# VHH binders against Growth hormone-regulated TBC protein 1 (Grtp1): the designs that were tried, part 4

Target 1, 359 residues: Growth hormone-regulated TBC protein 1 (Grtp1), of Mus musculus (Mouse) (q9d3n8)
Amino acid sequence: MDPAERAQAARARVPRIDPYGFERPEDFDYAAYEEFFSTYLVILTKRAIKWSKLLKGNGGVRKSVTVKRYVRKGIPLEHRARVWMAVSGAQARMDQSPGYYHRLLEGESSSSLDEAIRTDLNRTFPDNVMFRKTADPCLQKTLYNVLLAYGLHNPDVGYCQCCAQKPGSSAGLRSSLTGMNFIAGYLILITKNEEESFWLLDALVGRILPDYYSPAMLGLKTDQEVLAELVRMKLPAVAALMDGHGVLWTLLVSRWFICLFVDILPVETVLRIWDCLFNEGSKIIFRVALTLIKQHQEFILEASSIPDICDKFKQITKGDFVTECHAFMQKIFSEPGSLSMTTITRLRKSCRAALQAQS

## First folded at step 1 (VHH)

Design c11 (framework vhh_8cml_1)
Fold by ESMFold2-Fast, scan of step 1:
Structure c11 (fold): chain B 359 residues (1-359), chain A 121 residues (1-121)
Amino acid sequence: as target 1 above (359 residues)
Amino acid sequence: EVQLVESGGGLVQPGGSLRLSCAASGSTFSDYYMGWFRQAPGQEREFVALISRSGGSTDYSDSAKGRFTISRDNAKNTVYLQMNSLKPEDTGVYFCAADYYPGIDLEYNYWGQGTQVTVSS
């Protein structure tokens, strides 16, 4: 059969929906995905047995060396909500604020806040069957509530009020608007509980990643500079290439940070990263970034121009290395070497000061 | 589910006023964003006005701003559209719509059957 006939036959096929509700594109290799997932299910089944024992009847999970080891090896999907809530501190904050989420939703909101969120809803996971208007249950309605509540809870973020409602706002400023909706969407997809998703969003945006979604995006810019410094320390040949071409890290990695790898890495890999992110904090993002860059160091070093570097950085987030999530997660804890929050905090302070001096 | 019934339509002269009502039954009314849409013969259905769950936020089409006021009474499970300074181009069937989230598009889950508004001398 010629390629045109094959393409037409493929277009007549029923859309394939993954376990998370996403309709995968026509060119997506479902056979390779099914092979990967069937192998991964063996790992998940073994983990489920261990997690069931750990979670048995004791009123939840507390941070410990044992929990840290268990989280790094993967949380079964059915336990993710409970474990994320416990290890992030979200459960404790929710318990300390009974009725707060519902009071936010009953509060006064502006037309501009509603408009900004409405714009985001239409752009959030149109390829996911659970986020369509006709879905039952409809996660898009849940997403609206979580984003509305968060906008009222943290007006200083500026996500809805400043970015969407300012005529002539720059594309860079609007980027903050497109990050939080994808994060909230994934939280809702996994928890299927709007109040838990709100408190987990607060854990990520308010505590783990402060200042990522403010109008100035100072925290996001700071962490990109922290990554540049870590690359200079750990991967000096790559740093020399970047410096030689005068490349801005924002051009390469902004979506890695602002979306927490949503739509950058495969779903299973993102969820495994978030397992560790909720338990161990923001250093996980740097471990993921360093592992991606280190694994593809020789490939990156072949680049001869800024556009070539940009193209290579788009390629390193694809392929078997990032799809084999269990092996990938093992590598983020070995390949970058030592990385402490003490080092990250120091680098954040120096990078933030440098950025503020340029303002 | 929710059922919506519009009323208050009729024939008025240019410059006149009408108040449309939409009565809701079924699910908790206060959980829904409520919108008014209209459709002239041979034309596509278009957005007119939107009101938030509490009534604290409203939005209007450019043609409705300054002339129309949307309001709601959650105790009576009713949304209203007060139309002033009516023009012949306001003629059409007026529909109320309800959904758990707001929109100015036609992607609402619940629709009434409509009430006819005719502006003519």
Scores: ipSAE 0.000, ipTM 0.157, lowest interface PAE 18.1, mean pLDDT 82

Design c2 (framework vhh_8cml_1)
Fold by ESMFold2-Fast, scan of step 1:
Formats: sequence, C-alpha cells, structure tokens
Structure c2 (fold): chain B 359 residues (1-359), chain A 124 residues (1-124)
Amino acid sequence: as target 1 above (359 residues)
Amino acid sequence: EVQLVESGGGLVQPGGSLRLSCAASGRTFSSYAMGWFRQAPGQEREFVALISGSGGYTDYSDSAKGRFTISRDNAKNTVYLQMNSLKPEDTGVYFCAAGLDYYSTYWDAEYDYWGQGTQVTVSS
C-alpha cells in the first residue's frame, strides 16, 4: 500500500465528533469526510451570498419559483431555520399562536405521555454528544420538552402514548413515537430553538406527512404502497423481483418514511432533502426513494431471496452516491423523471382504499 | 482564482483514443468540481463529464458513458479525460471548467473558470 494511503487509513480509525455532535466510528474515513465537508461549506458559502440578496430583496422568504430553485441548490447553514420556518408555514402558525408552546409546557402533563417520552430519550442519538444525559446544555431535555408539547398538542399522538404504556402495547405504536423523536432531534440540532422545532415538527406531522403518525399509521402505510406502484411504473424489473419474492415494502423502506431518512442517509444529505421537503412537500420522499432504487437497479436485481433483498436495500443508502449530497440532490430531480402530484394523489387514493378494504 | 490550461487534443481516426489533460494553477484545487465540455462547429456547448473535488463522484453524458473516463490528480492539480472508441461526432473543441456549484455542474453558465480549449478532430 502507498504510505500516504496507510497514513490516511490509520487516521480514519480514530473516533471523531462531526459538526453536528455525532461520534464517528473508528473505521470511518474522517480525513475524506473533512475534505468533503470543506467543499460542502464552500458551496454553501457561495449560495449564502445569493441567499442574503434574496432574503433582503424579497422582504423575507415566501414560496416562489426563485425560492424553489434556491432551495434545491441548498440552504446555507445560517439560513436553514429561517427558511424552513417560512416555506413550511410554521412561522405563520407560530405567529398566530403567541405563548401557546410555553402554555403547553406549563400545564398539567399526562403521566403516561411523560413515561413514553422518557423511555425513548435513551434510544435517541446515543452517538451524539449533545443528547447524552451528561451533556451541558443537555439537548435531551430540549427534546423532552418538544415531544411533550407535541403530545399535548395532537390527540392522535396522545392515543399512541396511552397504547405504549399498556401491557402488550404494539411495537408499531412505539416505532411511530420513535420516528418523531429522531425528527425532533434533527430539528433541534439545526434550529437551536425549542419552540421553532415544535412548530416545524407540527408542519411535518400535521400537514406535510398525511396521517403518518396517526394511531393506524394509515398514511405511512399508504405512501409505502404508493412507492411500490411508482416502482412498478418506472422500474418494472425491480417490481417484478419484489412481487416474485412476495416482498413487503414496509420491511424494506418503513424507516425511510417514518424517520425521513434520519440515520439512513448521511446528515448533510438528510438536511438537503429536508430543505426541499419543507418547501415542496412529501413528493420529495418519493423522488429520493426512486433515485436510490434506480441508481442501484442492477445490484438489486442480483438478489435471490428476501434476506438478500433486505441486505441490498441497506447497502444502497451507503457510499459515495449518497455522501456527495450536491450531486445526489441534482439526481432526485432528474433520474426519476416526471412525478406529478396528480399521479401521487391518484395512487394515494387507490392504495388507501385497498388498505382499508383489507381491514 | 484559478487558471486552466488544456492539452492532449489532436487528430485521430475513428475508433482511436486520446487523453486530454487540464492543468490548474491557483489555490484549493480540491475544492473545485471539474467538468469537461465540448463545442462542435455550429453547435452549442455541451456537457461531457464531471468529477467532484475528492474524486469520489463522477458522471457522464449519455454519449460519453462507457467510452470516456474522467479522473484527477490533486497532488498535480490536474484533471484528465481518457477518450476511447472515438467517433466523428466527438469532433469539437474540448474545454476544462472549474466550479463550486454541484447543482449547476451540468450547466456551462454556472462554471466560474474556463480553459481556452483544445481541438479534437475524429476523421479518416
């Protein structure tokens, strides 16, 4: 081996903490990551100049063709919270409800909600130094407050909490709450603002993601079936493989939907996806999923069993393709081809009806 | 703040090969995505290939895929385009370009720095 390559391999074995507070494993190539992140920041800094002009010239952020183009090219780190709040509608809801978040926290909390959240806190980002019990300031406490407030705000989440505390409670209900804690955690990391994180969580759970976190999780199940239909339309060879083995798409992609790619894709890539998700809505999830499957189509088609398919689907979320987030984001808008809301709405209607008929 | 100089162009018969080089001067070469573009007589400039700053990501036009290979040597501040199985329709002036915006990597207008170009002619 080249001496420079050996030195790089040795450096890659040392654990490091990334800019978001996550401890990287010993086998992680931190030198390559530092090089990538330096380039990532240069690109975002170039975008920051254009964003500063946009924010100043337009009297704030409002949805437009220009904002759509800018968001797709990446929101600079310093503007993310402001832009997410504005384009999601969270800012407007927050402004219409002064003191609401703090009143939720000052009121009487459900003991069952408290216990459910506390149980999930220890499972949320154990590899992040800011979410450990010993951290000061402890983001685990901030996460607790956001989730508690949201549970009190949304009756459907209240039902999930009660079920989680009963003997024989569903793993699916716990998974729903677990998905929300990962989403809330990322929001807290980026906004650095507890109340903004609450209102962004409300934008995702209450508006952008149709019935994902309702007790039956019908919207979440529906959208996974919509992906299956989109794969049949756009990637028929992959669909034939899945159908041939009797694959349940929920077993492959549930975490892609419920956690919005948190802990599935690299942090920078997740944040770039969420930039577009807050601005353009849930169709972005389908664009990401189709791009991952299409890029790895030949690899997936080599699978000979359900466990092999599952292993391959875990592999396609790793590597350079998803790490080079700028190129990846270009591909989610080109590689799947046309993806209209008319088609998604039609498929959601038929898939939802089919799921309800099975009940 | 980078200057680009292409070399390696020339006349070659159909089915032949050429290796283009682009030498960059200036700082932070590894911070730039590098692209190759070409322009045939009477045609608009078109994308050929790109490579990320680290070299970890490459992409190609449909016409170049399977025939051309882009690579870079950051220690030498140089990017290369290995062109195999050349066809008459590959004839054109080949430009090296450096840019910081990956979203605009396929668009010539979004590149910040350009070389002067090197002529590639594929003819019997």
Scores: ipSAE 0.000, ipTM 0.140, lowest interface PAE 20.3, mean pLDDT 80

Design c3 (framework vhh_8cml_1)
Fold by ESMFold2-Fast, scan of step 1:
Structure c3 (fold): chain B 359 residues (1-359), chain A 123 residues (1-123)
Amino acid sequence: as target 1 above (359 residues)
Amino acid sequence: EVQLVESGGGLVQPGGSLRLSCAASGFTFDDYAMGWFRQAPGQEREFVALISSSGGSTDYSDSAKGRFTISRDNAKNTVYLQMNSLKPEDTGVYFCAARPYYGSRLPSEYDYWGQGTQVTVSS
């Protein structure tokens, strides 16, 4: 009715843009976010002087007890890319392979690889102003290059959208998304360098994560079963609830693993997790998952059905507990208790063998 | 304890065939991607072929495509390279190499290497 009121309503629909380029709609409490982000930056800034001194060492950044302690307490935004490159081994591999990334981009790609990537580009961060087709510079084009190069570099992964399963012979709960698009997108946002993003993607997909993105996704399935066993050992009441309802862990946690918490947890929290993931490896994923489940154990145990369990698992990845990333990161190293790579390796062998026997 | 032992090399005339084998021990073979690399005198190691840990994915250099086939037998901890239509340019020491899960075209990304087997293509 009222032209001024309609104009105000139209303007109220324009979302605010966060520091990473994501549009926050009017139903998002942006004022609370700004207050949180201010505190987040203060915590990281207090560490900046110590990090600057560490990074000016004659040997550069190398894995050590000191680096592990510093990474767990937070990497300042301006040092994140450099530290990730160094502690993951990506910098060393990039330095040993001059021109390799650019040669991959000049390589012949299959039409199926190109189509799979382009399909995923349209679904990758539509709420981010930098990943739109009309953006200048257009990070969607950078993302295309990184994913194309990775598909050519690692034929085991093939960057596959499962076009061959066109009606789907399996129940409709299958995920055809690789998750690499979301991971690569975050790497590009933080590094602002496509070649560094490629080598960091290789560190994650090719070394840190065991067989997550091959067509069978055997490593991804294995690690979800490893989590189920860790929950049985450490949180037996939750395990009993899941077993009692016949819940498949894949329905609850697949995106925690395949996307490394991208679009599951707040951006700041994901980046703090990845700080530790690049430095300490895949054990960090299990620490995060166990902390989320343990913190919300009583809430989860109230569930009376599979849909209720699914709803509760969506809720535990939201709210203040996961938004206050500094406190959250401290808890992933205290709350799950002891968690050794010896235990994880043993469970991986057992769970993988069980899954292969079923195939 | 970790060992990769290549065999099957030899002298062959242009247009001939050879089948290389690489026997692996001391690691969980099923968890490793395998690559074949070659080195001619005075040159760097160059990529020839790779196969994933499961055997589901393979890749070849441009010079090897259509002529060479990589395969593996996880029950025997062995990787193979079937080489057909051999050319004098294929002459070199052929190495097998292993890295976790996924193959790579980069020699520097492989953890374990064999001692190599000589392939000579000459008339």
Scores: ipSAE 0.000, ipTM 0.287, lowest interface PAE 13.9, mean pLDDT 83

Design c4 (framework vhh_8cml_1)
Fold by ESMFold2-Fast, scan of step 1:
Structure c4 (fold): chain B 359 residues (1-359), chain A 123 residues (1-123)
Amino acid sequence: as target 1 above (359 residues)
Amino acid sequence: EVQLVESGGGLVQPGGSLRLSCAASGFTFSSYWMGWFRQAPGQEREFVALISTSGDSTDYSDSAKGRFTISRDNAKNTVYLQMNSLKPEDTGVYFCAAEGYYDSLYPDEYDYWGQGTQVTVSS
């Protein structure tokens, strides 16, 4: 069978809507996906068997060397909510605060917070059938509640809109960067539980990624500069290219960090990254970023201008390398080499100090 | 096809030395932690030594510390175990194994295994 016949046959066998409710784009490679998924299904089956044994025998999920190894090799979809809640500490905080989430929703909200959230609702996953107003259950309403509750819970963060450029009452004339809506949306898709999604969002925004979503976004800016330093240490040719063109890393990777790879990488790959992120913390983001850059080093080094660099960085988040999530996750733990928290902590201190001196 | 082929085993007197080699093919060797395990007759496989993907980190069982050295050559897709000051208790089938995600001390966590090479230490 020729390639066109194979592509046509694959389109008949692979559903148009993925398991998470997203409509596959019209240019989607159904044949490549079918090939990937046939191999990945074997892995999923083996992981499901091992996780079933682990969960039956241990009296619950606790952080351990065994759980760390299991998480790195992938959490089955049916167990993600339970494992994420346990390893992030979200379950413990939820259990310590009975009724807190519901009391937040009964509270009085500001008109500016309400307006900010509602503006983003229609722009959040328009390609997902569960986020449409006609869906039952309607996840758009669930998303509104989670974001509203979080804005009331953490007034210092509220709802992140510091990348929206003002002056002017002209939403749509300048792009705004938001990340909390995409993050909360993914949490809701996986947990299918409003309150659990809130506590997982608190684990990410309040503990794992401090200062990422505060008005100054100092933590986010700091970690982008930490990535720049890690690239200088581990991929000096790429660093030289960036320095030679005077390109700012914020132009290339801001969405990787602020959205935690949502809508940047394939859904399965993002979920595998988040499995590790909830268990091991923010160092996982640097491992993902370094792996993407290292894999495409030769391609990136062909760039001759800032727009060309930007275009190449958009391309490196696509294709088979990132779609084959099991192999990709293996590579984030091997390809960047050693990445100690001592090094990250040192780099965070120096980068934060440099940013504060400029501000 | 994934293959791990051990060599270098044999019969040696107490106090002697052996160098085991494990030739790997069919996977990206440089992306895997490599381990050596041994199995004595009637016993379960036990950890002997492991080495990180780059070779910059190693770990050893208490019985192997100071006597055995694990090393690797990523250009040749080969991992080695240099065994010095061998004792009768070191007798067993020695297996090399590959683990893609973590520095595991546990046999059941390893993805790929060789068929083993016999090491016999006797007078």
Scores: ipSAE 0.005, ipTM 0.318, lowest interface PAE 10.0, mean pLDDT 85

Design c5 (framework vhh_8cml_1)
Fold by ESMFold2-Fast, scan of step 1:
Structure c5 (fold): chain B 359 residues (1-359), chain A 121 residues (1-121)
Amino acid sequence: as target 1 above (359 residues)
Amino acid sequence: EVQLVESGGGLVQPGGSLRLSCAASGRTFSDYGMGWFRQAPGQEREFVALISWSGDSTDYSDSAKGRFTISRDNAKNTVYLQMNSLKPEDTGVYFCAKDLYSGYEWYFDLWGQGTQVTVSS
């Protein structure tokens, strides 16, 4: 069949709105997606069968070697909420705190926190039909509630009255909420449950991610420097290029960390990453980053300036490599080689100390 | 709003055959994959068969392979499940689902729907 005819047929048959409510962009390759998804649907079906058997036999989900293998191969969409809640520890925390989420929403909030959240709502997923003001139900209200509750739950992330009087506190609050709106939005789309989204957000922000969303964002900055050190150890030619041009890793990868790859990688790939992130923790972020850089090493090494490096790092998050999510997920566990939490913990301590000495 | 209506169930003897139909409303039927699932009394819903949006790819549970055939007619907005060599273990309420990747709750209303298949000797 003529490629133009096939592309036209695919546009007639592939929905304009994806399964998560996002409008496909005007330049979306419908034919490539159709080809990819026809193959991937077979994989999804086999995973659904295996997960149904696992869930039927276990009386629920518990962390195990078997669950780890299953999660790495992909959680079916219909089971994601249940599995994420179980393996992250969010379910246990929610069960130990009955009524807590609703009590947070009944409490008094600051006008500054309300203002910051509403500003973020206006720029969160304008391309998603569920987040439009005309949507019924409108997920903007759900997102507002989750973010408000989290700001009240964690004063280090949210605005506090005593901190408000310090220079830069409002800038810090804007910075700490930037990114959290995107991850909370994805949680709401997948769980379809406001309270579960709150407890999953708490698992990510309060436990899995080390100090990413506080005003200083010290943990986020630390992990970017940890990636730089991992690149120095595993991809020395790339490290030499960065050092030679005096490039700050923050300019290249800040959105990879702060948004947990939301709006950086395809939705399906992000969800596969989060499956592993909730189960195995923050080392998954480094595996994803190293795999992206390693796969595109030769392309990156062609760069001759800081703007060229920045443009190349934007390009490596696009295309077939990241769209074929099943193959991509297999590579994050093979291509970076050995990566232990012992190494990450050691690097976090040294990088954090270096950053604090510079301030 | 997409509405799915299952039909074709009934009582058959072991070794018998049934053809189930699922009629879909709306313009999006041909854009998504379709599947069949079943639920026996007191048990969780289980996967039976799946067909891609184009009809080029199909997949079956181990219990359905060689006995069941899933097909679709995009002009009629209908998906079918041809069931041959039926066994008592095939007894249950059979549900159709739109877009397995999106989950059941997102793209169909099967609450109180389904078609009963009873295989008894």
Scores: ipSAE 0.000, ipTM 0.113, lowest interface PAE 20.0, mean pLDDT 80

Design c6 (framework vhh_8cml_1)
Fold by ESMFold2-Fast, scan of step 1:
Structure c6 (fold): chain B 359 residues (1-359), chain A 123 residues (1-123)
Amino acid sequence: as target 1 above (359 residues)
Amino acid sequence: EVQLVESGGGLVQPGGSLRLSCAASGFTLSYYAMGWFRQAPGQEREFVALISSSGGSTDYSDSAKGRFTISRDNAKNTVYLQMNSLKPEDTGVYFCATDRYYDFLSGYHEDYWGQGTQVTVSS
């Protein structure tokens, strides 16, 4: 069949709005997606059957070698909320604090926190039909509640003392919720439950991502430097290119870390990453980053300037490699080689100390 | 006025065959994955078979593999389940289901279930 005829037929067969409520872009490759999804649907169905059998074996989900293996192969959408809550520790925290989420919403908020959240709401998923003001149920209101509750729960995260990134500039108070809105939005889409989304957000922001959304964003800056060190160890040619041009890793990868790949990678791929992230912790972020860079190493090494490097890093998060999420997830556990939390913890300590010495 | 109507159920002896149909109205079937589920008295609904929107991919429960075949005719807005070598354990109400905005395997498919068709396998 002619390629143009195949594209037209696929456009008629594949819904314009994806399963998560996102409108597919005008240049979306419907034929490629149809081929991908026909294969992936078989995988999804097989995983659903296996997980249903596993979950009937005991009253609840418990961390084990078997669960780790199952999570790496993908959690069915219908079981994600339950499994994420269990393996992240969020369920235990929620059970220990009955009524806490609702009490937070009855508390008094500052006008600055309210303004910051409302500004972020209008920028959160304008391409998703569930996040529009006219939607019923309106997930924008749900997102407001979760972010408000989190700002009240963790006051250290609600604001950021940020200067203009210039020595001698006055610091200003601004929302440190930038990035959290995208994370909370995805949690709401998957859990369909405000309180569960709040406790999962607490698991990510309060435990898994150290100091990412604090005023100095020290944890975010630290983890970007940890990635730079891992690239030096595992991909020395790429490290030499970056050092040769004096490029800052924050220009390339800050959104990979602050948004946990939301709006960077396809939705299905982000959810597969988060399955592992909730179960195995922050080392998964580094595995994803290293796999993206390694797969595109030759392409990256062709760069001749800082703008060219930036353009190439935008391109490596697109295309078939990241869209075929099952194969991609297999590669994050093979391609980077060995990567332990012991190594990451040591690198975090040295990188954090170096950053603090510069202040 | 979205509607799914199952038909083709009935009483059959062990080893017999039945062909179930699911006729869709009020929407374009070709955009949606379709599944068959069944429910025996006092039991939860269980998965039987699934077919992708294009028909290029299918999957079956372990009990259905080798005995049942799911197919679709998008021009007729209909999905079929051919059941061979029927056993008493296959007795139940058979339902077809689709998802309009969300993946079929998600919790978002309850709006588009048919009323079911009774299959009884006995002598």
Scores: ipSAE 0.000, ipTM 0.112, lowest interface PAE 20.3, mean pLDDT 81

Design c7 (framework vhh_8cml_1)
Fold by ESMFold2-Fast, scan of step 1:
Structure c7 (fold): chain B 359 residues (1-359), chain A 124 residues (1-124)
Amino acid sequence: as target 1 above (359 residues)
Amino acid sequence: EVQLVESGGGLVQPGGSLRLSCAASGFTFSEYAMGWFRQAPGQEREFVALIYSSGGSTDYSDSAKGRFTISRDNAKNTVYLQMNSLKPEDTGVYFCAAKYGSGYYLTPSYFDYWGQGTQVTVSS
């Protein structure tokens, strides 16, 4: 073979790797993705000029009406870590606790916590070149440290109280219960900083998401019931379909909540959601869920069985609607209508009380 | 204030050699991966070479493999690019760049800090 042909063949065999390090499968339309991403970067470049001006003012990033508007329209890739740290309160907590993260890692660890984390490491982003064991430097070690530190920091949560390895456990059920590793992994990919990832994980798990990763996962179960009530209020035809077939919302949306849409929605869309989640809190999750359901309402209402409903809910998280992240993010603030934290808090109290009375 | 200052560029005949240096200040140099990019007239910046924060691993573009060697001296906060067997196609402005962390992010937009560049011209 000619050296030119050999070099071309070698390049043709190299996996298509996206900007985040994920190897795209052969059936993935990478040309369409490249076209989308190049267009999206133009939008982010225009936003970068405005963000540079904003970041020079008022001693850096502070929560405000202006920051809220800017975050909703997209944070440039290079500023995401700084903005997430600032608007989530993570930066303030890190600054107030010098050396705390490193002291956690120097402390005595539980062998059960170590084993639980290590079991999930090899299942976390096996398609990402930075998370494979042979990567240098290997983000898998960084991920281990962040999850270990968090388990020691919050012993009520630990790492995996509800998904500890047991003989006869359903692999599918265990997979749907695992989420902290995917969240921490995304934080590491974006921040490129181990300690910042820890404090952002604390912002999400300790403050923004109430009891999602506790032993009973009561907060997660509560929020799925809150979504069901919001669907009854805002999309009554869909609620009637669910009730008519006796389907449980947990079967449809548990991974939307546990993984914060990681591996459910495209990477760019997840990052845009997290931009708003860190700034505006958990109501963003409900806005995303309601927008997905409302946009596909007619499609969902064609369902004739529980498996058909499940398949349709898998389909609504794919396609152009969710890939065009800029337009999608505009719709989550218009399509669901009014949605206040007051309403969410009231529904959370009601749903939590009902769940506790049933257990 | 973060600064990256390149030096060592110049005019060289085909087959010649040049050693570029980049002096860094304003950040913890040992925690950053250091890279070299180049830009020819009318073209976008392209990746040339990277050395990871550990110093034990390096990456090169296909055009640089076997001809260029990247190295670092953490005590001097300096990264080097030794360029051998230079070709006219190597002509361009060479930029030093720094990024925290590691991985596949070799596109210019993912690097945190940039130097002003140094001109390399390979001509007879």
Scores: ipSAE 0.000, ipTM 0.128, lowest interface PAE 18.3, mean pLDDT 82

